# Ledger of designs, part 348: VH-VL binders against q9h9l3

Target 1, 176 residues: q9h9l3
Amino acid sequence: PRKMVAIDCEMVGTGPKGHVSSLARCSIVNYNGDVLYDEYILPPCHIVDYRTRWSGIRKQHMVNATPFKIARGQILKILTGKIVVGHAIHNDFKALQYFHPKSLTRDTSHIPPLNRKADCPENATMSLKHLTKKLLNRDIQVGKSGHSSVEDAQATMELYKLVEVEWEEHLARNPP
Short names: E, the ipSAE of ESMFold2; O, the ipSAE of OpenDDE; V2, 0.75 times the mean of E and O plus 0.25 times the DockQ between their complexes.

## First folded at step 19 (VH-VL)

Design x50 (framework fv_nivolumab; at its last look DockQ between E and O 0.90; V2 from the best seeds 0.87)
Fold by OpenDDE, look of step 19:
Structure x50 (fold): chain C 176 residues (1-176), chain A 122 residues (1-122), chain B 107 residues (1-107)
Amino acid sequence: as target 1 above (176 residues)
Amino acid sequence: QVQLVESGGGVVQPGRSLRLDCKASGFTFSTYGMHWVRQAPGKGLEWVAVIRYDGRYTYYADSVKGRFTISRDNSKNTLFLQMNSLRAEDTAVYYCAKGQYRYDYTGYFDYWGQGTLVTVSS
Amino acid sequence: EIVLTQSPATLSLSPGERATLSCRASQSVDSYLAWYQQKPGQAPRLLIYDASERATGIPARFSGSGSGTDFTLTISSLEPEDFAVYYCQQSYDWPYTFGQGTKVEIK
């Protein structure tokens, strides 16, 4: 069976008025939740807005942050050939300027059985925080310190595991 | 409950080395950044160093940079401070302190050890 | 480094009185400011973080306010156990730094 990893990225604001979302942290965990990758990443452009309340990124995280190009190479090496699980993962891939094959991508924000299990509308886009609380009885993204991409990646993997069998069967019958 | 216990303090002559240990319990040690903070006798607090949860990132105060090394063994829930080329001004109670946020070595110190006294004297 | 200056150096008050402690930063630290309490022979204890958030288990009589460069710790009504030294600390940038402390002593 193909190996599976979960990814979560945090972005800061760059460009005019900080409207450009630039990768500032990336965390990747394996099927068991073990951290395979966790780096703060230095965007190629000046950071205008750290978005700390949401990103958890602070100025001092950037002191020895890994340059984007280097980080991107490291991350892509890990993701290549794997099933990649994420929540609203298109944002992560966009920030990485990389797109994983759709057939090897699992987005927990678009898995109807997962929503159903959480007693949510199947076609609704639910937050990772909500699903994690509802299905795992765990609080993530607590407080004003922002998100932890490691915790979010771990939660994402755990959520997917709840519906893995059903969803993989569905995908086998209905390839994207 | 969270508990931090420092050890290894003592009296040493200038130029010598000393290693401090901090044994952690009551929390998932491997998921938090850890700090050392020191306090000279009758003086205020001085931040010394930080190490990320996985040990990959460290930062030091300028006063100890190049002489002190912060490290950790997550399998033993232990934080270390290797102090080389000790000076009289390094005399202080050394506290190990827990970072407040999981997987984030920045922020504040929500739990402290009792401290261990290091005296550097001729 | 960011220098934190606390005032007053010593605050002499009686139990039941209101204590107001100041911490001024040499440059803006946004809201990345904490307050610690230290009693003689003991390790510091976190009271307030992010300028105004009470740490777990901290009584409601302790409150923090401020942003940028000027911060205040307020003890609404001093209890006997509140007489101690108080330190502010910034986590805005490396190296982390503390104020020199304010001693709250019994009048």
Scores: ipSAE 0.910, ipTM 0.951, lowest interface PAE 0.5, mean pLDDT 96
Fold by ESMFold2, look of step 19:
Structure x50 (fold): chain C 176 residues (1-176), chain A 122 residues (1-122), chain B 107 residues (1-107)
Amino acid sequence: as target 1 above (176 residues)
Amino acid sequence: QVQLVESGGGVVQPGRSLRLDCKASGFTFSTYGMHWVRQAPGKGLEWVAVIRYDGRYTYYADSVKGRFTISRDNSKNTLFLQMNSLRAEDTAVYYCAKGQYRYDYTGYFDYWGQGTLVTVSS
Amino acid sequence: EIVLTQSPATLSLSPGERATLSCRASQSVDSYLAWYQQKPGQAPRLLIYDASERATGIPARFSGSGSGTDFTLTISSLEPEDFAVYYCQQSYDWPYTFGQGTKVEIK
């Protein structure tokens, strides 16, 4: 049986006017929610906008942060061969400049049974915050201090567990 | 409910070493950043060092860098400060302080211990 | 490093009076500023964070304002338990620093 992890990333603004999203934090948790990886990552380009209200990233975090190339290697080593769970996970893979096999990817923003449990339209994309409040009775991403990629990865794994048996059986019957 | 209790203070001669402990209870210690803040007798507050919830990130005030080491043992809910090459100007009450936010090590100190006195005197 | 300068050094007032304490930073700290209260023989207590947010359990008579380099702590009507030393602290950049304190004492 294949091991499962959840990932969440935080991005800062680089490039002209800070419009490019660059990886600045990555958190990976195991099935039980234990932290396997949680590092601040130094983008290869100058940071124009920390986006702190959403990212939770401040300039103090960049002191001694791991350079992107090194962090990417560490992260991909953890992800290789595993089922990777995320929320809108294509954004995380884009920031990592990486493709994970579709058959090993689980995106909680695209699981109809999960939306149904939350009394939401099955084909709507619901925010992690709302699904977590509705289905786990827990508040994440509160206030203006920004998101915690650890909390978000943990919530993502817990949400997936709610539909894991049904969805894994569905995928076995309907291989991507 | 949140409690932070420092220990290990005492009188030592310059150049010697001392280790401070801070025992934590009433919160999930392993998810919060922890700080040391000191106060010389009759003086103001001076931030000393920080350690992230998992021990992976630390930072030190210039006055102690290279001489002091902050560390933690999450299995014992204990924060440590190893103080080497002590100087007279290190004489202070040392406070253990809890960071406000989970899974971070920046910000403000919402709970403090009672402090432990370190006196460095010839 | 960022220097925080508090004024006045001592503020002598009576219960019921309004206290206004100032903290000036040597460079902008945006809104990353906190205020702490310390009574003799006790550890500091967090009052205000992010310049203006009251910490849990802090009475409404305490308020903070300002951004950038100039910050104010206001105690609208002093109670007997408010006579203490007050410190500002910035969390904008390493190393974190405190102001030298303002003593609020009973007249």
Scores: ipSAE 0.809, ipTM 0.915, lowest interface PAE 0.9, mean pLDDT 93
ESMFold2 (binder alone), look of step 19: mean pLDDT 94; pTM 0.959

Design x51 (framework fv_nivolumab; at its last look DockQ between E and O 0.86; V2 from the best seeds 0.86)
Fold by ESMFold2, look of step 19:
Structure x51 (fold): chain C 176 residues (1-176), chain A 122 residues (1-122), chain B 107 residues (1-107)
Amino acid sequence: as target 1 above (176 residues)
Amino acid sequence: QVQLVESGGGVVQPGRSLRLDCKASGFTFSSYGMHWVRQAPGKGLEWVAVIRYDGRYTYYADSVKGRFTISRDNSKNTLFLQMNSLRAEDTAVYYCAKGTYRYDYTGYFDYWGQGTLVTVSS
Amino acid sequence: EIVLTQSPATLSLSPGERATLSCRASQSVDSYLAWYQQKPGQAPRLLIYDASERATGIPARFSGSGSGTDFTLTISSLEPEDFAVYYCQQSYDWPLTFGQGTKVEIK
């Protein structure tokens, strides 16, 4: 069977008024939650807003960060040919300037059976924090120091495992 | 519950090497950044080095760059400091310190060991 | 390198009095500042982080304030166990640095 990974990214603000989201950290875990990749990434443009309250990224992280082009190559090598799980994953792919095949993409923000398990409306878009609390009885993104992309990627994989059998069967019957 | 125990301190001549160990227990060692902080006799605190939870990122104070190497073995819950080309000004109590933030290496030092004395003299 | 200057060097007070300790940074450190307590022969203990957040198990009589370059640690009513040396530390930039300390002593 095809190997599966989970990804989560943290973005900083670049461009006018810091409104452009640029990749500054990427974490990838395997099916068991082991960390395969976790690097700070230097955007090619000047950082206007670190967004630290949410991103957890500070200027200290950028001192030895990997340039975006190099990091992107490393990340895409890991993702190629794999089922990639994420939460609102289109934002991560946009920051990577990358398209992953839809047939190999799993987005925990858009899986109706997962919402049903959380006693949420099937069409609601639920945050990773809420789903993790309701379904795993686990707190993530605690405090004011920003998100951990490692923790978030691990939670995303565990959430997907809760519906993996049902959702993979659904996708086999309804190819994207 | 958190415990950090340093070892490997002693008296050495200038130019020699020494290796410090710090054994950790009572927390998930592999999830936290770890630091070395030193204090010369009768003086204040000086940060020495940091290593990220997975060992992939390090940073050093300018006073030790090129001479000291921080490393860790997460399977043994142990932090190391290899100190080469020791100088008299390296004489200090060396503390092992736990970083405050999970999956990071910035922040502060929420738990400390009791320290190990390194004396560099002729 | 960011220099932290603490004042006063020594503060002589009696139990029950209020202690006010200052830490001034050579450049802005935003709110990335911590306070530690150290007693003779012991390791430092974290009191305050992020300028104003009390660490686990620290009594409410300890409070921190400030941002940018000017920071204060306040001990509202000194207890006998509070007589020690206090250090501030910034985590804004590499290298991490400490102030030179303020000794709070009984008199």
Scores: ipSAE 0.822, ipTM 0.918, lowest interface PAE 0.8, mean pLDDT 94
Fold by OpenDDE, look of step 19:
Structure x51 (fold): chain C 176 residues (1-176), chain A 122 residues (1-122), chain B 107 residues (1-107)
Amino acid sequence: as target 1 above (176 residues)
Amino acid sequence: QVQLVESGGGVVQPGRSLRLDCKASGFTFSSYGMHWVRQAPGKGLEWVAVIRYDGRYTYYADSVKGRFTISRDNSKNTLFLQMNSLRAEDTAVYYCAKGTYRYDYTGYFDYWGQGTLVTVSS
Amino acid sequence: EIVLTQSPATLSLSPGERATLSCRASQSVDSYLAWYQQKPGQAPRLLIYDASERATGIPARFSGSGSGTDFTLTISSLEPEDFAVYYCQQSYDWPLTFGQGTKVEIK
């Protein structure tokens, strides 16, 4: 079986009025939740809004942050050939300016069996926080300090593992 | 319960070296940034250094930069401070402090050790 | 570096009285401000973080307010155990810095 990794990215606001979402942190964990990658990333444009309450990114994190193009290369090297698990992962890929093959992508925000297990509507888009609390009895994204992409990636992987067998079978019968 | 225990303090002459250890327990050590904060006798608090949870990032106060090295061994739940080229003004109680936020080396210090005294004197 | 200036240097009060401590930053630290309590011979203890969030186990009589450059720690009714030195600390930028402290002593 192909190796799996989970990814979570945090973005800050750049461009006019901070409306552009730029990658500022990326965390990648393996199947066991071990951190394979965790870097703060310096956007190519001036940061207008750190969005700290959501991103967890602060000014101090950018002092030795990895330039975007370097980080992107490092991240893509890790993701290539793997099944990539994420939550609302299209946002992460967009921020990375990279698109992983659909057949190798798993988005926990669009897995009906996962929602069903959480007693949520199968076709609804539930937050990672909600699913994690409901299914793992764990609190993430607590407080005003913003998200931890490491925690979020770990939670995402654990959630997927709950429905991995069922979902992989479904995908085998219904390739994207 | 969270516990931090510093050791290694003592009396040394200027120019000498000393290493401090901090043994952590009661929390997932490998998930938190750790700090050193010092306090000269009768004076206020001064932040010294921080190290990220995985040891990959460190920051130092200008007063110790180039002389002090913060490091950690997550397998032993231990934080270290290697102090070289010690000066009289380095005389202080050195506290090991836990970062408040998981997988973040910024923020505050929610737990402190009782400190270890370092005296630099001729 | 960001300089934090605390006032007053010493605050003499009686048990049951209200204590108001000030911390002023040389530049905006947004809400990234904490308060610590230190008693003689003891390590500091975190009271407030993010300007107004009480740390775990901290009594309700302690409260923090403010943003930007001006912050206040309030002890609504002083208990005997509250007489100590209080420090503010910013986490907005490197290096992390503390105020010089306010001593709350018994009148």
Scores: ipSAE 0.893, ipTM 0.948, lowest interface PAE 0.6, mean pLDDT 96
ESMFold2 (binder alone), look of step 19: mean pLDDT 95; pTM 0.960

Design y106 (framework fv_fezakinumab; at its last read DockQ between E and O 0.89; V2 from the best seeds 0.89)
Fold by OpenDDE, last read:
Structure y106 (fold): chain C 176 residues (1-176), chain A 123 residues (1-123), chain B 111 residues (1-111)
Amino acid sequence: as target 1 above (176 residues)
Amino acid sequence: QVQLVQSGAEVKKPGASVKVSCKASGYTFTSYFMHWVRQAPGQGLEWVGWINPYTGLEFYAQKFRGRVTMTRDTSISTAYMELSRLRSDDTAVYYCARSGTYYYDSGPRFDPWGRGTLVTVSS
Amino acid sequence: QAVLTQPPSVSGAPGQRVTISCTGSSSDIGLGYEVHWYQQLPGTAPKLLIYENSNRPSGVPDRFSGSKSGTSASLAITGLQAEDEADYYCQSYDSSLEGWVFGGGTQLTVL
């Protein structure tokens, strides 16, 4: 079977009003939760809103941040050929300007069995924080200092592992 | 209606540069990627590169790195492809084509295409 | 010199079924990247025919179908019609080249 990694990214706001989400941090963990990648990334555009409360990104983090193109190359090298697990992962891949194969993508925000396990409506979009609390009895994204993409990636992987067998079987019968 | 209107045919000498334009309309220019693909006479399609019109960030096929420059002017929803140090084998119809930013917004498929711009390189 | 391999030409009579193969490698189709197909009528720009392996855009008749397996993809045309005479190109992404790639194209002749 293919190797599996989980990804979580933090975004900052760019554009005239900061409404465009630009990649500012990316964390990738392996199946066991070991960190494979965790870097601050310098967006190609001027940052208008650091979104620090949520992203945890501050101006100081951008001083030595990895330029986007370089970071993208590093990240893609890790992701290539892997099953990539993420929560609302379309945001991460969009920010990366990357199209990971759909057949190798797992989005924990769109896995009905996972929601069912958490006593949530199967077709609802639940937050990573909520699922993590319900299924792992763990609190993530606490405080006002911003999220930890490493913590979120690890939680995402652990959540997926709860439904991995069932979901992989489902996908085998119903390829995307 | 989504449209990509390209600049007219060009005739260039070897060693010169050519800059082809592609004006987008009918959609938000900065919300989609713009690709450039060329086709030599009687030959197949060859991907040249793409640009994110919002950020201006571009990626080129290895073959064209160092000779191609893709830019955009968001004020007029226009993408540009400039190819320098032209040679005879650069003679081709150059197409601009739109793609989405992720699968939910058209994805990596190219649609629509411009009508193409013929660039002829001859001494 | 195309990364994806297509037969240079195929032909069929009206009403027949024809298939066009697109053979990739372990760094493109074989890696799971989606395949798209384009139809290029004589003297025109390419037009999206199939996207993401097997999906038809609006306006494309259901006699066009796409499939993908392993390192290859296939375009099938049933009920071949005269207007189907065109060049067909497959497209995917190649991780080793870090870019999109096309097949060499297949010229379909309707006899």
Scores: ipSAE 0.938, ipTM 0.962, lowest interface PAE 0.5, mean pLDDT 96
Fold by ESMFold2, fold request of step 23:
Structure y106 (fold): chain C 176 residues (1-176), chain A 123 residues (1-123), chain B 111 residues (1-111)
Amino acid sequence: as target 1 above (176 residues)
Amino acid sequence: QVQLVQSGAEVKKPGASVKVSCKASGYTFTSYFMHWVRQAPGQGLEWVGWINPYTGLEFYAQKFRGRVTMTRDTSISTAYMELSRLRSDDTAVYYCARSGTYYYDSGPRFDPWGRGTLVTVSS
Amino acid sequence: QAVLTQPPSVSGAPGQRVTISCTGSSSDIGLGYEVHWYQQLPGTAPKLLIYENSNRPSGVPDRFSGSKSGTSASLAITGLQAEDEADYYCQSYDSSLEGWVFGGGTQLTVL
């Protein structure tokens, strides 16, 4: 029926003291983990803090980055009409300045059955790194050079597949 | 208390331009989107576009692209909509309306609205 | 003209129930985008009535309710009162138009 994709974004700090999160990279993968989109994105505001330790974004990445307005258009064309999976995905949509239908949104940071499989409290917000290690026996986000949004999007899709049947049935009975 | 105060009514000739203002108070102006919506006399609501006051970036309905410009001045918490090459069928009340930036804070709904600015275009 | 279709008018007697339909397409309501409703009294700005299909903002009486199914949404008003006489607009997002869209409006008359 509906196609499914996973998304992950990296943000930099803009605004006073670099506290505003602005989109600087976006990666989208399909159900099989193939990369559909992976671009560095130039925020329309001055970058105050690259947040490189977590974002992996450096000044060199911004030199030829796609301007935000253009990148947003490209990304939304891919997301439109699809079930979109992410981890803490509300941050990704906020950074895109876009409201994806709640009924088509899946957030691996808030799926009780997934937490149960990882022997975690159902109501806890668990990190992608923790869930991936526990359930997929993979180490992601290794080191201090920043996250890979491709790697993170792929991990997110694999985690969702572990609970897909159960969670899709739950949402059908309990529309968001 | 969140409030949007719009500029006064305007009378314009065909071919002219008009600039309507919307001053925000009671909230952080740069943390919410600002939309513009118009209503011709006796007609329904029509979305014109929106601006993100933080970035200054705008998105327009296709019908108005090339004729509308949305701007803002963050120092006075004011959004602006300018419509050029006016025609008689641009006669309408023009509203500003606020929306949130994501579902966990106000979401996409328009709340509040300004009281509207009547723009009359006639020879 | 109006992207979302509403009946031009509905009427009911005080105390009765009325419904107002809002029909979209596979690129807006049918694609999953939520529906919002606004009430407009004559000579005034629209006011938020229902958001994200079925939620009431603070201060809106519980006799107003909303629902959504398929490509359509519905606003229900129970216990009609004279003060409910107004125009009602539905709103959603449309992916083909890449923007927000409204219904044509419904004039509610309380008989």
Scores: ipSAE 0.854, ipTM 0.932, lowest interface PAE 0.8, mean pLDDT 94
ESMFold2, look of step 19: ipSAE 0.815; ipTM 0.916
ESMFold2 (binder alone), look of step 19: mean pLDDT 91; pTM 0.936
OpenDDE, look of step 19: ipSAE 0.916; ipTM 0.950
ESMFold2, fold request of step 20: ipSAE 0.828, 0.845, 0.810; ipTM 0.923, 0.927, 0.915
ESMFold2 (binder alone), fold request of step 20: mean pLDDT 91, 91, 91; pTM 0.934, 0.935, 0.935
OpenDDE, fold request of step 20: ipSAE 0.938, 0.938, 0.937; ipTM 0.962, 0.962, 0.961
ESMFold2, fold request of step 23: ipSAE 0.842, 0.802; ipTM 0.926, 0.914
ESMFold2 (binder alone), fold request of step 23: mean pLDDT 91, 91, 91; pTM 0.931, 0.936, 0.937
OpenDDE, fold request of step 23: ipSAE 0.938, 0.937, 0.937; ipTM 0.962, 0.962, 0.961
ESMFold2, last read: ipSAE 0.806, 0.833, 0.832; ipTM 0.915, 0.922, 0.923
ESMFold2 (binder alone), last read: mean pLDDT 91, 91, 91; pTM 0.939, 0.934, 0.931
OpenDDE, last read: ipSAE 0.937, 0.936; ipTM 0.961, 0.961

Design y107 (framework fv_fezakinumab; at its last fold request DockQ between E and O 0.84; V2 from the best seeds 0.00; counts 0 for: SAP .498 > .496)
Fold by ESMFold2, fold request of step 20:
Structure y107 (fold): chain C 176 residues (1-176), chain A 123 residues (1-123), chain B 111 residues (1-111)
Amino acid sequence: as target 1 above (176 residues)
Amino acid sequence: QVQLVQSGAEVKKPGASVKVSCKASGYTFTSYFMHWVRQAPGQGLEWVGWINPYTGLEFYAQKFRGRVTMTRDTSISTAYMELSRLRSDDTAVYYCARSGTYYYDQGPRFDPWGRGTLVTVSS
Amino acid sequence: QAVLTQPPSVSGAPGQRVTISCTGSSSDIGLGYDVHWYQQLPGTAPKLLIYENSNRPSGVPDRFSGSKSGTSASLAITGLQAEDEADYYCQSYDSSLEGWVFGGGTQLTVL
């Protein structure tokens, strides 16, 4: 069977007024939730807004962070050939400057059966925090010190497992 | 309208360098990737590499590493490709082409293309 | 040599259906990467014809269609017309090469 990983990224603000999202942390976990990769990443552009309240990224994290081009190579090597699960995952791929095959991509923000299990509208875009609380009885992203990309990647994998059999069969019959 | 306007034809001798420009208009230059593709006379398309105009970071096909440099000037929305130590088999039309950075905004397809710049390398 | 393999030429009579194949490997099309198709009229730049396997941009007639299966992709042209005479290139991403790759091109002749 094709191996599956989950990914989550944290972004900081670069560019004019800090409006551009640039990768500053990436975490990848395997099917069992074991951490395969978790690094702070130095964006190639000047950081204007650390967005710490949401990103958890602080100036000290950037001191020894892996330069973006090197980190991207390491991350893509892990992702290649795998089913990659994420929440709003195309934002993560955008930050990585990479397009993963659609047939190997699973986005927990856009899985109708997952929304149904949460008693949410099937085509609504639901937050990771909401789905995790509703379906896993867990609180993530607690407080104002920022998100944990490890915690978020692990939650994303567990959410996907709830619908994995049904959704994989659906995708086999309805290729994206 | 979205446009990519390339510099004019070049004639070079072996061992020289050439720098081709591609000026973008009608869109936010730093929001899309810029690719370079070449086509030798009577031959197919060959990907040379790409640059992210926002970061200035470049990625080259292995064949061209060490001889190609891609840069840009965001103040005039212009991408550049410089090829050094030219050989006669570098004679080709060099195209720039835009791709998206985001699945929901163009994605990875190349659209539009510049009209191409003929570079002729001969003694 | 081209990374993706296309027949060097294809021909058909007006009104006929023709198909152009594009065969890759387990590191590109076979790994699931999308295929894009470009039409190049003589003396012009390539123009996007089909993207993400089967989508047509605005202005491309519905007699052009694309598909992908396994390590291969296919461009089909129905109702062949004289103006379809051009070179056609497939394109994908290859993880082993870490870059974009093109087929060698197919010259379509309308008889």
Scores: ipSAE 0.852, ipTM 0.926, lowest interface PAE 0.9, mean pLDDT 94
Fold by OpenDDE, fold request of step 20:
Structure y107 (fold): chain C 176 residues (1-176), chain A 123 residues (1-123), chain B 111 residues (1-111)
Amino acid sequence: as target 1 above (176 residues)
Amino acid sequence: QVQLVQSGAEVKKPGASVKVSCKASGYTFTSYFMHWVRQAPGQGLEWVGWINPYTGLEFYAQKFRGRVTMTRDTSISTAYMELSRLRSDDTAVYYCARSGTYYYDQGPRFDPWGRGTLVTVSS
Amino acid sequence: QAVLTQPPSVSGAPGQRVTISCTGSSSDIGLGYDVHWYQQLPGTAPKLLIYENSNRPSGVPDRFSGSKSGTSASLAITGLQAEDEADYYCQSYDSSLEGWVFGGGTQLTVL
């Protein structure tokens, strides 16, 4: 069986108005929540907004950050061939300029059984924070210091585990 | 309509460099990736590399690393591919082609294509 | 020498069904990466024909269809017409090469 990993990325704002999300940190954990990758990443373009309150990224983190191209290579090596679990994962892959196979992608923000389990509308897009609290009784992304991509990746994996069997069966019958 | 207009045919000597341009119109240039693909006479398609016009970040096929440079000028929505140390086997039609940034837009499919630029390398 | 393998040529009479195979490996199609198909009419640039294995862009008739299984993909053309005479290329992504790859191309002749 294919190995499964969970990914979470923190983005900073680039572009003239800082509206473009650029990868600044990436965390990858295995099925057990062990950290496989966790690096600050230097975007290829000038950072306009660190979005620190949410991203947790500060200017000091960029001093020794891994250049994007290098980080991308490292990340892709980890992801290749694996089932990748993430929350709103399209943002992560877009930031990586990477097209992971849809059949090997699991987005916890778009899993109706997960929302149902959390007593949320199945077609709603719920936050990772909300789902984690509701289903895992755990608080993530607390405070004003920004998110922890490791914590978020771990939470994402744990959430997926709750519906893994059902969802994998669903996907087998309804491949993307 | 979306268009990719490429520069005209080039004739170069071995060892020289060539720079092909691809001007995009009809869409937001920086919102899509730009690829370069070449086709030698009577041969198949060969991917050369791609560039993110927004960031300028490029990735090249291993075969061309060290000889190819992809750039862009966002002010005029133009992508450039420069190939140096030209050899006779670099003779080909060079195409620029657009792809999306993720599945929810266009995805990795190449569409549209420029009409191609013939680069002839001969002594 | 192409990364993806296609038959060099196929032929069919008008109205017939033809198929073009595209054989990849465990580092491209076999990893789940999608296959796209392009049609190249003589003297013209390639045109997207099929994307993401089986989807047709606007303007592409439904007599063109694509499929993917395992490490291979296939393009099927039903109701073959004279204007279908062209070269056809499959495309995918190769993780080992960290880039997109094309098949060698298939020349379709309409008899």
Scores: ipSAE 0.938, ipTM 0.963, lowest interface PAE 0.5, mean pLDDT 96
ESMFold2, look of step 19: ipSAE 0.838; ipTM 0.922
ESMFold2 (binder alone), look of step 19: mean pLDDT 91; pTM 0.932
OpenDDE, look of step 19: ipSAE 0.908; ipTM 0.947
ESMFold2, fold request of step 20: ipSAE 0.819, 0.844; ipTM 0.922, 0.920
ESMFold2 (binder alone), fold request of step 20: mean pLDDT 92, 92, 91; pTM 0.943, 0.938, 0.934
OpenDDE, fold request of step 20: ipSAE 0.937, 0.937; ipTM 0.963, 0.962

